# Ledger of designs, part 26: VHH binders against A disintegrin and metalloproteinase with thrombospondin motifs 9 (ADAMTS9)

Target 1, 201 residues: A disintegrin and metalloproteinase with thrombospondin motifs 9 (ADAMTS9), of Homo sapiens (Human) (q9p2n4r1735to1935)
Amino acid sequence: LPQNCKEVKRLKGASEDGEYFLMIRGKLLKIFCAGMHSDHPKEYVTLVHGDSENFSEVYGHRLHNPTECPYNGSRRDDCQCRKDYTAAGFSSFQKIRIDLTSMQIITTDLQFARTSEGHPVPFATAGDCYSAAKCPQGRFSINLYGTGLSLTESARWISQGNYAVSDIKKSPDGTRVVGKCGGYCGKCTPSSGTGLEVRVL
Key: E = the ipSAE of ESMFold2; O = the ipSAE of OpenDDE; V2 = 0.75 times the mean of E and O plus 0.25 times the DockQ between their complexes.

## First folded at step 23 (VHH; framework vhh_6fv0_2)

Design w5 (from v4 with T52D G53S; at its last look DockQ between E and O 0.84; V2 from the best seeds 0.00; counts 0 for: pae E 2.4 > 2)
Fold by ESMFold2, look of step 23:
Parts: sequence; C-alpha cells; structure tokens
Structure w5 (fold): chain B 201 residues (1-201), chain A 120 residues (1-120)
Amino acid sequence: as target 1 above (201 residues)
Amino acid sequence: QVQLQESGGGLVQPGGSLRLSCAASGFTFSSYSMYWVRQAPEKGLEWVSTIDSSGGSTYYKDSVKGRFTVSRDNAKNTLYLQMNSLKPEDAAQYYCAKEPYWGDHGEFIRGQGTQVTVSS
C-alpha cells in the first residue's frame, strides 16, 4: 500500500483529492490527500470526532475590572465585560495536516479549518487578553481518538506573553488534550513551535 | 515607550472634590481604552473606572457611580477623573493604566500615581 500521497498518485493513478489508505510505520491509516492535481500533494488526517472536539480559541471578551478573576475563573455570558479584543478568533478542525516524514502535525495549516469568529487560530493553541489577574479563558481541544495517532510524551505547551498562564490536561494515551490559556495578553503554543509530534498507535 | 503621569491629587474634606489628570505619551492614546485604579495602604489594587478609546462608553465600580466621572481628551492625550462627594474610603494612591494588546510589555501600573487624602 502507498506510504504517502505522492505514491497514491503514482501507484494507483489517482488524481482526485480524497481519502486513501496508507501504510505508515507498519499500520494502515486513512489519510486525506489534498492537491492531488499537483506535484506536491499534502497529507491530512480526518478527525473522527470532528470540529466539536477539535478547536482553538483566542477569547474576545475583556473584563471592565481587569484586576479580578471572577466566578472562580469560570466563563459567564453575563460577565461585566466587553467583546473588544480585536485579535480574538475561533477555529474548529475537521482535518489536520501531518508531515509523514517527521510525524508532526502542522498546526498552522488551516486549509480544513472553519473560522466561525474573528481571526484564524492555529490548531493546539489558545489565548486571551481578559484579565491581569491570571484568569485564562481561551480554550483549545484536541481529540485524535479513532485516527490511529496519538501525541508523544514530548508534546508540551509553553505560555507566551504578559501575565501568561496555562492549564493543560493530556490523557495518558495521548489522544486527548484540553487547554485553558490566556494572559493580559497571553497565549499557549506547543513548545516545539508549529509542529506537534505524533506516533502511530 | 509608554509613559503615564498622574497629577491633581491632594488633601480634601469629606464631600469635597478633586480632578485627577493623566498625561499619556509613547503610544497612540486614541486607540486604547484607559483605566483608573487605586491602592489604599496595606490593600491590593482596586479598579475604579474604565473608558473606551473614543470616550463613548464608561464603566465604574459600584461604590463610585454617580460621584466619579471619567473622561478623556484625545487631542491632548490626557485622561481625567472628576471625583465629587469624596468619602474617607476614597483615600488612596490613584493610577491610570493603559489597556494592553498582544506584544505590549511592562507592568499594568506604569506611573507613580497621585495621592488622594480625605480627612475631616
């Protein structure tokens, strides 16, 4: 079986974008091949649990009183706040790009992301500018279950910015990660930059 | 380099008035919301008021509503706080602060503040 989308094109004579079965590190994985009409098709993983469990957010509300962390840090629709952080955005993901040579998710490839609010937000990132009291509101969620892939133990996040803070929870098998990140202003990103290392289960 | 300089504090009797000013430089003043905050001895920072970049929307801590008025003059890069009907509880060091955006650095409080003392 083919080991990348270029081999799919060469060995099967396929020229259409779509789902194909590839042999990756000895396992059969379903990979979406995009750009098959070109010389450099790209590999994507379709996320079984879809955009409801795979999203990234820079939260757009800011407290009228920036010195507090109200509601025990919980998000409230009736907060004393205003939606005026112009860098805000929300992106959800049906597919994510994978570099099969390095086995890394390319977090900044947004070809199969839907940005429903504001600016596009890379996969596995979150942030805000909500409060100077270290009260993170931005959220991200990753669910790789059913894809045949998991994050490796080296997948870690860093906080960037002033008053930056993050609360990140990763499942033991590496298929689920949720994060709450922010600052005044702050973001969290994978420590390796734009790549996020995965392995075949 | 953001610079904020507060002035206009002093000693007043209960019920008196003061007008605080905050001279701003080193940034495009008219692009940012601004805050007044205060700190009494042995207390944490307490938010007083917020004004949006145009001056069209203002917000106040409940205990100062109706007594304090925040305003700004974007042509003069100056923020104001008119303080009427002052109470002993209002005595504090008052600071102005700039709303941040990504890439801003430094402490939320940037000036030395101006002291307001209320005594009978």
Scores: ipSAE 0.473, ipTM 0.820, lowest interface PAE 2.4, mean pLDDT 91
Fold by OpenDDE, look of step 23:
Structure w5 (fold): chain B 201 residues (1-201), chain A 120 residues (1-120)
Amino acid sequence: as target 1 above (201 residues)
Amino acid sequence: QVQLQESGGGLVQPGGSLRLSCAASGFTFSSYSMYWVRQAPEKGLEWVSTIDSSGGSTYYKDSVKGRFTVSRDNAKNTLYLQMNSLKPEDAAQYYCAKEPYWGDHGEFIRGQGTQVTVSS
């Protein structure tokens, strides 16, 4: 059985992009092979829950008073804030790229991402310039349930920027992660040291 | 590099007035919202006012509404704070600050400040 999309081409003579079953770490997983007409096809994982639970957001509102965290940190459209942060954006994901050698998600690959607002935001990333008062508003959501993959315990996020704060929650089985990240300005991203490593369930 | 220089502070009696200025350089002043903050002795940094990049919208701390007016001259790269009807509780070191965007680093980008003292 093929272990990557290149092997799919070699073994099956396949040249069309699509879903294929690959042997990954001893288990059969459904992998989407893109660029099958090329010599360097890429592997993607189709997310079962799609856009609703797989997204990354840089929040675009900024408080008039950057020293406060009003409404107990809850979002309000009628906030005493401006909606002019030009770096803001919202991206949702139908597929995510995976490096099968390192077993890491390539968060910066946005080939199968949809940016509905503003600028594209990498997978598993969130941020804002909302406040300097530990009031994160940027959000990201990961749901790997149904893919056969889960995040390893080594998967970590780092906070970057000024007054950066993050609140990240991971499910016990590693298939679900939600995060709130922000600052003035701040964000959270997967650690470059550990990456966004996944394991086969 | 971003530089901000506050001036105009001084000693006034209660009910008096001061006009603070902030000279900005090292960035496109007209592209950024600016704000005034103040720090009284043994107190934390307190927000006073914000003005958007164009000067069309201004926002104030409740306690200074009606007394303080923020303005800007983008041609001169200068931020202003007109302070009328000053009260003892307004005494503080006043700073102008640049609104951050992603890519900025450090603490609140502000100058050395200017001292406002209100005393009879």
Scores: ipSAE 0.536, ipTM 0.831, lowest interface PAE 0.9, mean pLDDT 93
ESMFold2 (binder alone), look of step 23: mean pLDDT 82; pTM 0.820

Design w6 (from v4 with E107T; at its last look DockQ between E and O 0.81; V2 from the best seeds 0.00; counts 0 for: pae E 3.3 > 2)
Fold by ESMFold2, look of step 23:
Structure w6 (fold): chain B 201 residues (1-201), chain A 120 residues (1-120)
Amino acid sequence: as target 1 above (201 residues)
Amino acid sequence: QVQLQESGGGLVQPGGSLRLSCAASGFTFSSYSMYWVRQAPEKGLEWVSTITGSGGSTYYKDSVKGRFTVSRDNAKNTLYLQMNSLKPEDAAQYYCAKEPYWGDHGTFIRGQGTQVTVSS
């Protein structure tokens, strides 16, 4: 059975973008092959839980008083704040790119992302510039359940920027991760850079 | 390199007034919101006021509303704090600070500050 989208072209004679079953690390996975008309097709995983549970955010509000973390860190629409952080954005994901040789999600490939506000935000990242009081408001969510993949135990995030703080919660089976990240200004990204390591279940 | 220098502090009687200045350089002053913060001995840093880059909006800690006025002169790269009806509780080292954006080097940093002392 084919092990990547280029082999799907070669072995099955297929030339259309779409879902194909590939043999990955001894298991069959459903992989979306994009760019099949070219010599360099790309492999994507369609996210079963889609945009509602797979998103990345750089939060756009900033407190008038940057020394506090009001509301016990909860987000409020009626905060004493301004929506003036120009780096802000929100992206949600229907599919994510995977490098099947290294078994890493390529977080910066946004081909199947939708950006509903501001700048595009890479998968598995979040940030803000809300407060200097360690009050992260940016959020990301990952849900790989039903894809046949999970994050490895070594998947970690780093905080970047001044006053940067992150609160990352990963499920025991590695299929769910939620994060709250921010600073003054700050963000969180996977520690492996633009890649996020996965394994086949 | 961002530089901030506060001046105008001193000793006043309760009910007196002072005007603080903050000279700014090393950045496009009018593009950034600015803050006044203060620190009394044995206490952490306390927010006093915020003014937007254009000067169009100002915000104050409740205890200083009506007594303090923040302003800026973008042509002179200078931030001001007019402090009226001073109380002993206002005694502190006062600092100006620049609001950051992503990619700014350094921290939410203040200048060297200027001391305000209120005594009977």
Scores: ipSAE 0.447, ipTM 0.804, lowest interface PAE 2.6, mean pLDDT 90
Fold by OpenDDE, look of step 23:
Structure w6 (fold): chain B 201 residues (1-201), chain A 120 residues (1-120)
Amino acid sequence: as target 1 above (201 residues)
Amino acid sequence: QVQLQESGGGLVQPGGSLRLSCAASGFTFSSYSMYWVRQAPEKGLEWVSTITGSGGSTYYKDSVKGRFTVSRDNAKNTLYLQMNSLKPEDAAQYYCAKEPYWGDHGTFIRGQGTQVTVSS
């Protein structure tokens, strides 16, 4: 059985993009092979839960008073704030790229991402410039359930920026991660040291 | 390279007036909202006012509404705070601050401040 999309081409004579079954770490997984007409096809994982539970957001509202965290940190459109942070954006993901050699999700690959607002936001990334008072509003969500993959215990996020804060929760099985990140301005991204490493369930 | 320099502080009696200025350099002044914040002795940093880049919108702390007016001259890269009917509780070190955008990370950008004292 092929172990990557390039092998799919070699062994099966396939040249069209699509879902293929690959042997990954001893298990058969469904992988979407993109660029099969090229010599360098890429592997993607189709997210079963799609856009609704796989998204990244840089929140666009900023408080008039950057020293407060109103409403106990709850997001409100009618807040004493402005929606003028031009770097804001919202991206949802139907597929994510995976490096099968390193078993890392390539979070910056947005080929199968949809940006519905503002600027594209990498996978598993969130941020804002909402407040300096530990009041994160940016959100990201990861749901790998049904893909056969889960995040490893080594998967970590780093906070970057001024007064950056992060609240990240991972499910015990590593298939679900949600995060709130922000600052003045701040964000959270997967650690470059550990990356967004996944394992086969 | 961003620099902010506050001036105009001083000693006034209750009911008096002061006009603070903030000279800005090192960035496109009109592209950023600016703040006035203040810090009284043994108190934390307190927000006073915000003005948008164009000057089209202004926002104030409730306790200073009707007494303080924030303005800006983008041609001169200068931020102002007109303070009327000053009260003892307004006494503080006043700072102007630049609203950050991503990429301005590292520090909360504000000047050295100017001291406002209100006393009879």
Scores: ipSAE 0.717, ipTM 0.899, lowest interface PAE 0.6, mean pLDDT 94
ESMFold2 (binder alone), look of step 23: mean pLDDT 82; pTM 0.821
ESMFold2, look of step 24: ipSAE 0.369; ipTM 0.772
ESMFold2 (binder alone), look of step 24: mean pLDDT 82; pTM 0.821
OpenDDE, look of step 24: ipSAE 0.447; ipTM 0.783

## First folded at step 24 (VHH; framework vhh_6fv0_2)

Design x1 (from s4 with D104N H105P; at its last look DockQ between E and O 0.82; V2 from the best seeds 0.00; counts 0 for: pae E 7.6 > 2)
Fold by ESMFold2, look of step 24:
Structure x1 (fold): chain B 201 residues (1-201), chain A 120 residues (1-120)
Amino acid sequence: as target 1 above (201 residues)
Amino acid sequence: QVQLQESGGGLVQPGGSLRLSCAASGFTFSSYSMYWVRQAPEKGLEWVSTITGSGGSTYYKDSVKGRFTVSRDNAKNTLYLQMNSLKPEDAAQYYCAKEPYWGNPTEFIRGQGTQVTVSS
């Protein structure tokens, strides 16, 4: 069985983008091969739970008073705030790119993401410019359940910004991560040192 | 380097008025929202007012609404706070502050402040 999309081309004579079964770390994994008409096809994982449970957000509202954390940090549509953060965006994901050599998710590949509002936001990233009072509003969600993959325990997030705060919750089996990130134009992103490493279940 | 310099504070009687100024340099002033914040002795920073980069929208803490007016002159790179009907609870060190921008270290950048004292 092929171990990457380039081998699918070579061994099976395939020229069509689509789902193929590959042998990854001794196990069978369903991989979407894109760019099969080229010399350098890319490997993607189709997310079973799709857009509704796989998204990244830079929240667009900013408090009129940036020194408070109203509603004990809960998000409210009726806040004393304005929707004027120009870096804001919301991206949701049908597929994510994976580097099968390193077993890392490539968070910046947005080919199978849909940006429904504002600017594209990389996978597993969130932020806001809401408050300087440790009141993160930006959200991301990862759900790998049913893909045959889980995140390893090595995955770590880095907060950027003097007021940046992150609250990240990982499931014990590594298939679910929910993050709340922000802080007066701060963000969280996976550490470049650890990346988003996955293992085959 | 961003620099902010407040001025115009002083001693005023209850019910009196003061106009604060904030001279800004080191950034494109008109592109950023600006804030007035204040700090009374042994208290934390308290937000007073916000104005958008164009000056098109202004926002106020409830206790100063109707008494204070924030404005800006983008040709002079200057932010203003007109304070009327001053009360003893308005006495504080007043600072202007610049909003941060995406992709850079977020910092609540403010000047050295100017003191407002309300007494007879």
Scores: ipSAE 0.033, ipTM 0.541, lowest interface PAE 7.6, mean pLDDT 88
Fold by OpenDDE, look of step 24:
Order: sequence, then structure tokens, then C-alpha cells
Structure x1 (fold): chain B 201 residues (1-201), chain A 120 residues (1-120)
Amino acid sequence: as target 1 above (201 residues)
Amino acid sequence: QVQLQESGGGLVQPGGSLRLSCAASGFTFSSYSMYWVRQAPEKGLEWVSTITGSGGSTYYKDSVKGRFTVSRDNAKNTLYLQMNSLKPEDAAQYYCAKEPYWGNPTEFIRGQGTQVTVSS
């Protein structure tokens, strides 16, 4: 049984992009093989819950007064805020790239991502330049439920930037993660030390 | 590196006027919004005003609206704050600050400040 998309080509003579069953860490997983016409196909995981629960956002509003956190930190898009933050963006994900050797999600691969606003944002990443008063507004969401994968305990996020803060919550089974990140300007990203490692359920 | 130097502070009577200046260097001045902030004794840093990079938009703390005017001369890399009808509660150390930006975030960098005292 093939263990990667290249082996699918070799063993089955497949040349079409699509979903294939691969033996990953001793279990069958459904993997989307992209670039099967080439010598270097890539492995992707189709996210069952799609765009609604798999997205990354750099929030675009910023307060006139960067020293305050109005509304008890709650997001208000109708705020009297500046809306000229050109680095803002919103990306949602149908598939995510996985390195089957390292079992890491490659967050910067946006081949099957949709950027509905502004600039593309990597997977599992969020940020803003909303306030310096611990008032994060950027959001990210991960839902791996139904994929056969979950994030390992080693998966960690780091805060980067000035006055950066993050509030990240992971489900006990590791299939669900939501984060609120921001600063002036700040973001949260998966730690380069640990990466975004997944395990087979 | 980014450098900001405030000037123009002093002692005035209530109802008086001052004009603060901020000389900026070490960055493309016109590309960044600039802030005025102030800190009175035993009080935290307080936002006063914001002006966008081009100078097209200005924003003010409610308590200074109608009295303070922020402006900038991008050719001179200088930020200004005209303060009229000064009140005792306006007394503070005044700082200009550069807006941080995504991709090249910097601290809320400000100069050493200039002292404004309002007393009869």
C-alpha cells in the first residue's frame, strides 16, 4: 500500500489528482494528491469542515487610541476605527499541505486556500495591529475532525511582535484549535521549534 | 534607526497656547501615521492625537477636540501639535510616536518628550 503520492504513481500508475488511500503510520488515511502529472506530487489533507472552521485572519481595524481596549475586548466591526491596515487579510482553507515524513502541516502552502479579503494569511496564524493594550482581535481556527489526524501535544504557538498577546484553546483530542492573537503589531504562529505536528488517530 | 525628538514645551497660563514639534528620522516619514501621547505625573500614558501618513486624516482625544490641531510637514519630516486654550489638566510630558507596521514591527517608539506645564 502506498505511503505517499509518489508511491501511488509508482504502484498504481496513477496520474490524476485526487483522493487516495495511503498507509500512514500504520493506518489508512485519505490523502489528496496534487500534481500527479509531475514527478513531485504533493500530499494534502482535505478538511471536512472547510472554510467555516478553518481560517486565518489578520484583523484590519485599528483603534485611534492604541492604548485602550474598548468593549471589554470584544470585537466590534462598527467601531470608529481606522480601516487602512493594508496588511490585513482573511484566508480560509479547504485543504492543507502535509509533510508525511515529518508529519508537519506546511502552513505557508496556500494552494487550496481562499483569500476573501486582503492579503493571504498562513494556516494556523492570526494577528492584528489593533491595540497595545492586550486586546487581540485576529483569529484563527483549525478543525481536523474527520481527517483522521490530530495535533500532537508538542504543537505550540508563539507570539511575535510588539505588545503581542494570544489566547489559544485546543480541544482535548487535538482536533480543534481556536486562537485569538494580536498586538501593536502582533501575531501568533506555530512554533518553529515544534512546528505544527500531527498524529494519526 | 528610528529617532524622534520633541520640542516646544514650556510653561503657560491657563488659556494659553503652545506649539509642539517633533523631528523624525531613520524611516520614511510620510509612510507612517504619527501619534501624540502624553503622560502626567502619577498617570499612565495617554493618547492625544493621530495623523495619518499623508496627513489626510486626523483624530483627537475628546477632551482636546477643538483646542488641539495635529499637522505634519512630510518634506521636513516634522510633526506638529498646536495646543490652544490650554487647561491645567493638559499639563504632561508630551511625546510623539511612530506607528508600528506589520512586517516590520517596531515598538511604540517615542522620543524623550517635551514638558508642558499649565499654571496660573
Scores: ipSAE 0.528, ipTM 0.828, lowest interface PAE 0.8, mean pLDDT 93
ESMFold2 (binder alone), look of step 24: mean pLDDT 81; pTM 0.816

Design x2 (from s4 with D104E H105P; at its last look DockQ between E and O 0.85; V2 from the best seeds 0.00; counts 0 for: pae E 6.3 > 2)
Fold by OpenDDE, look of step 24:
Structure x2 (fold): chain B 201 residues (1-201), chain A 120 residues (1-120)
Amino acid sequence: as target 1 above (201 residues)
Amino acid sequence: QVQLQESGGGLVQPGGSLRLSCAASGFTFSSYSMYWVRQAPEKGLEWVSTITGSGGSTYYKDSVKGRFTVSRDNAKNTLYLQMNSLKPEDAAQYYCAKEPYWGEPTEFIRGQGTQVTVSS
């Protein structure tokens, strides 16, 4: 069985983009091969739960008072806030790019992402410039359930920026991760040291 | 690099007035909202006022509304805070600060501050 999309072309004579079954780490996985007409096809994983549970957000509201955390930290879109933060954005993901050699998710590949607001945001990334009072509002969500993949224990997030804070929760099986990140301005991203590594279930 | 320098503080009696100034350099002044914060002894930083880049919108702490007026002269890269009807509880070190944007590391970029004392 092919182990990557290039092998699919070689072994099967395939030239159309689509879902293919690949042998990955001894398991059969369904992988979306994109660019099959080219000599350098790319591997993607289709997210079963799609946009609703796979998204990244840089929150766009900023408090007039950067030293407070109103509403006990809860998001209120009707807040007395500035709403002109041009760096804000919201991206949702139907597919994510995977490097099958390193088993890393390529978070910056947005080929199958939809940016519904503002600027595109990488996968597994969130942030804001909401407050300096430990009041994160940016969100990201990862749901790998049904893909045959899960995040490894090595998957870590780092907080970057000033007054940056993050609250990240990962499910025991590694298929679900939700994060709340922010600062003044701050974000959370997967650690470059370990990346966003996945394993085959 | 970003530089901010506050001035105009001093000693006044209750009910008196002061006008603070903040000279800014090292960035496109009109592109950023600016705000005033203050710190009284044994207290943390307290937000006082915000003014948008164009000066079109201003916001105030409730306790200073009607007494303080924030303004700016973008041609002079200067931020102002007119403080009228000063009260003892307004006494503090006052700072101007630049609003950060995404990708701009900042820790409340502010100057050395200017001292405001209100006493009979």
Scores: ipSAE 0.493, ipTM 0.803, lowest interface PAE 0.9, mean pLDDT 93
Fold by ESMFold2, look of step 24:
Structure x2 (fold): chain B 201 residues (1-201), chain A 120 residues (1-120)
Amino acid sequence: as target 1 above (201 residues)
Amino acid sequence: QVQLQESGGGLVQPGGSLRLSCAASGFTFSSYSMYWVRQAPEKGLEWVSTITGSGGSTYYKDSVKGRFTVSRDNAKNTLYLQMNSLKPEDAAQYYCAKEPYWGEPTEFIRGQGTQVTVSS
């Protein structure tokens, strides 16, 4: 069985984009092959829970009073705030790109993402410029359930920026991660040293 | 290099008035929201007021609303705080501050401050 999309093309004579079964680390995995008309097709994982549970956000509101963390850190539509952070954006994902050699998610590939507001935001990242009182409002969500993949324990996030803070929660099985991230201004992103590594279940 | 310089503080009696100024340079002043913040001895930094870059919107801490007016003159790169009906609780070192943008140094960029003392 083919182990990447290039082998699907070579071994099966396939020339169209679509879902194919690949042998990955000894297990059968469903992979979307894109760019099959080219010499360099790319591998994507279709997310079973799609856009509703797989998204990244840089929150666009900033507090009138940047020295506080109001509402016990909860987001409110009626906040004392303004929507004027120009780096803001929201992206959601139907598929994510995977590097099958390293088993890492390529978070900056947005080919199967939808940016519904503002700037594109890479997978597994979040941020804001809401408050200097460590009051993160930016959110990301990852749900790999049903894909045959989970995040390894080596997947770590780092916070960057002034007053940066993150609150990241991982499920025990590695299929679900949610994060709240922000600063004044700040963000969280997967560590470049460990990347965003997955394993086959 | 961003520079902010406050002036206009002094000693006033309760009920008196002061006008603070903040001279700004080293950035496109009209593109940034500005703050007034204050700090009393051995107290934390307290937000007082915010004004948007255009001057189109102003916001105030509840305890100063109706007594303080923030304004700006974008042609002169100057921020103002008109303080009326001053109370002893308003005594503090007052600072102007620039709202940050991503990647900027954010030590809550502010000037050296100007002292406001309220006593009878």
Scores: ipSAE 0.109, ipTM 0.619, lowest interface PAE 6.3, mean pLDDT 89
ESMFold2 (binder alone), look of step 24: mean pLDDT 81; pTM 0.810

Design x3 (from s4 with H105E; at its last look DockQ between E and O 0.76; V2 from the best seeds 0.00; counts 0 for: pae E 4.7 > 2)
Fold by ESMFold2, look of step 24:
Structure x3 (fold): chain B 201 residues (1-201), chain A 120 residues (1-120)
Amino acid sequence: as target 1 above (201 residues)
Amino acid sequence: QVQLQESGGGLVQPGGSLRLSCAASGFTFSSYSMYWVRQAPEKGLEWVSTITGSGGSTYYKDSVKGRFTVSRDNAKNTLYLQMNSLKPEDAAQYYCAKEPYWGDETEFIRGQGTQVTVSS
């Protein structure tokens, strides 16, 4: 079986974008090959749980009183706040790109993302400019269940900003991660040192 | 470098008025919401008011609503707080503060403050 999308072209004579079975680390994995008409096709994983469970957000509301963390940190539509953070955005993902050499998710590839509000936000990224009282509101969600992949234990997030806080929760099997990140124009992103490494289940 | 300088404080009698100003430089003033905060002796910082970058919306702590008015002159890079019907509990060091934006420095930026004293 082919080990990447370029081998699919060479070994099968295929020229169409689509789902193909590849042999990755000795195991069978379904990969979406994009750009198959070119010399440099790209490998993507189709997310079984789709947009509703795979998204990244920079939250757009800012508190009138930035020195408090109201509602015990819960998000409320009736907050004393303004929707005026122009750097905000919300992106959801149908597929994610994977680098099969490093087994890492390429978070900045947005080819199969939909940005429904504001600016595009990379996969596994969240932030806000809501409060200086350690009250993060930005969220991201990862659900790899059913893809044949899970995140390894090495995946770590880094926070940027003096008030930045991250609350990252990983499932034991590595298929689900949720994060709440932000804090007075702070954000969290995957660490460049560890990246978002995955393994084939 | 962002610079904020408050002025206009002083001693007033209960029921009196003061007008504070805040001279701003080192950033595009009209692009940012601004705050007034205050600190009484042996107390933490207390939020007083917020005004949006355009000046189109203003927000106040409940205890000062109707007595204090925040305003700004974007052509002069100046923020104001008109304080009427002053009470002893309004006595504090008053600071203006700049709301940050994505990519700005992460510190809570305020000036050195101006003292408001309300007494007999």
Scores: ipSAE 0.238, ipTM 0.698, lowest interface PAE 4.7, mean pLDDT 89
Fold by OpenDDE, look of step 24:
Formats: structure tokens, C-alpha cells, sequence
Structure x3 (fold): chain B 201 residues (1-201), chain A 120 residues (1-120)
């Protein structure tokens, strides 16, 4: 059985992009092969829950007073805020790229991402410039349920920026992660030291 | 590097006026919103006013609305705060600051500040 999309081409003579079953770490996984007409196809994982639960956001509102955290930290779009932060964005994901050699998600690949607002945001990333008072508003969500993959225990996030704070919660089975990140300005991203490693369930 | 230098503080009587200035260097001044903060003795840092890069929009703390006016001269890389009808509760060390932006992960940068004292 093929272990990557290139092998799918070689073994099956396939040239069309689509879902294929690959043998990954001893188990069959459904992988989307993109660029099958080329000599360098790429492997993607289709996210069952799609956009609603797989997204990354850089929140676009900034408090007038950067020293406060109103509403007990709850998001209020009717807040006394500036809404002119042009670096803000919201990206949702239908598929994510996976490196089958390292078993890491390539968070910066946005081929099957949709940016509905502002600038594209990498997978598993969030941030804002909302406040310096530990009041994160940026969000990211990962849902790998149904893909046959889960994040390993080594998957970690780092906070970067000024007054950066993050609240990240991972499900016990590693299939679900939600994060709230921000600062003045601050973000959270997967650690480059560990990457966003997945395992086959 | 980014540098900010406040000036114009002093001693005034209640109801008096002061005009603060902030000289900026080390960055493209007109590309960034600037803001004023103040710190009174035994109090935390308090936001006072913000002005956008172009100067097109201004924002104020409620307690200073109608009395304070923030402005800027981008040709001179200078931020201003006109303070009228000063009250004792306005007494503080005043600082100017550059608003942070995505990708600009520099720490909070402000000058040495300028002291405003309001006393009869």
C-alpha cells in the first residue's frame, strides 16, 4: 500500500487530486493528495468538522484603555474599542497539510484555508492587540476528530509578544484543542521546538 | 531605536492650562498611533488619550473629554497634549507611547515623562 501521494502515483497510476487511502504508521488513513499532476504531490488531511471548529483568529479590536480588561475578559464587539487594526484576520480550514515523514502539521500552508476577514492566519495560531491587562481575545480551534489523527503530548504552544497571555485547552485524546491568545500585542503559536506533531490513533 | 522625549510639564493652578510635547524618533512616526498615559503617586498607569497615525481620529478618557486635546505634527515627529481647565486630580507624571502593531513586538516604550502638578 502507498505511504504517500507520490507512491500513489507510482503504484496506482493516479494523476487526479483526491482522497486516497495510505498506510501511515501501520494504519490506513484517508489522505487528500493535491498536485497529483505534478512530480511533487502534497498530503492533506480533510477536517471532518471543517470551518466551524478549525479556525485561527487575530482579533481586530483594541481597547482605548490598554490597561484594562472589561467585561471580565469576555468578548464584546460593542465595546469601547478601536476597530481599525488592519493586521487582524480570520482563517478557517477545510484541510491541513501534513508532513508524513515528520508527522507534523504544516501550519503555514493555507491552500485549503479560507480567510473570511482581514489577513490570513496560520493554523493553530491566535493573537490580538486588545490589552496589556491579561485579556486575550484571539482564538484558535483545532478539531481532528474523525481524521484518524490526534496531537501528541509533545505538541506545545508558546506565547510571543508584549504582555502575551494564552489559555490553551487540549482534550485528553488529543483530537481537540482550543486556545485564547493575545496581548499588546501578543500571540500564541506552536512551539518550533516540538512542532505540531500528530499520531495515528 | 525608538526614542520618546516628553516635555512641557510644570506647576499650574486649578483651572490653568499646559501643553505637553513628545518628540519621537527611531520609527516612521506617521505610521503609528500614539497615546498619552499618566501615573499619579500611589496609582497605576492610566490611559489619557490616543491619536491615530494620520491624526484623523482621537480618543479620550471620559474625565478629560472637553478639556484635553491630543494632536500631532507628523512633519516634526511630535505629539502634543493640550490640557485646559486642569484639576488637582490631573496631577501626574505624563508619558507618551507608541502603539504596538502586529509583528512589532517591542516592549512598551515611553520617555522619561514630564511632571504635571496642579495646586492652588
Amino acid sequence: as target 1 above (201 residues)
Amino acid sequence: QVQLQESGGGLVQPGGSLRLSCAASGFTFSSYSMYWVRQAPEKGLEWVSTITGSGGSTYYKDSVKGRFTVSRDNAKNTLYLQMNSLKPEDAAQYYCAKEPYWGDETEFIRGQGTQVTVSS
Scores: ipSAE 0.692, ipTM 0.881, lowest interface PAE 0.7, mean pLDDT 94
ESMFold2 (binder alone), look of step 24: mean pLDDT 81; pTM 0.812

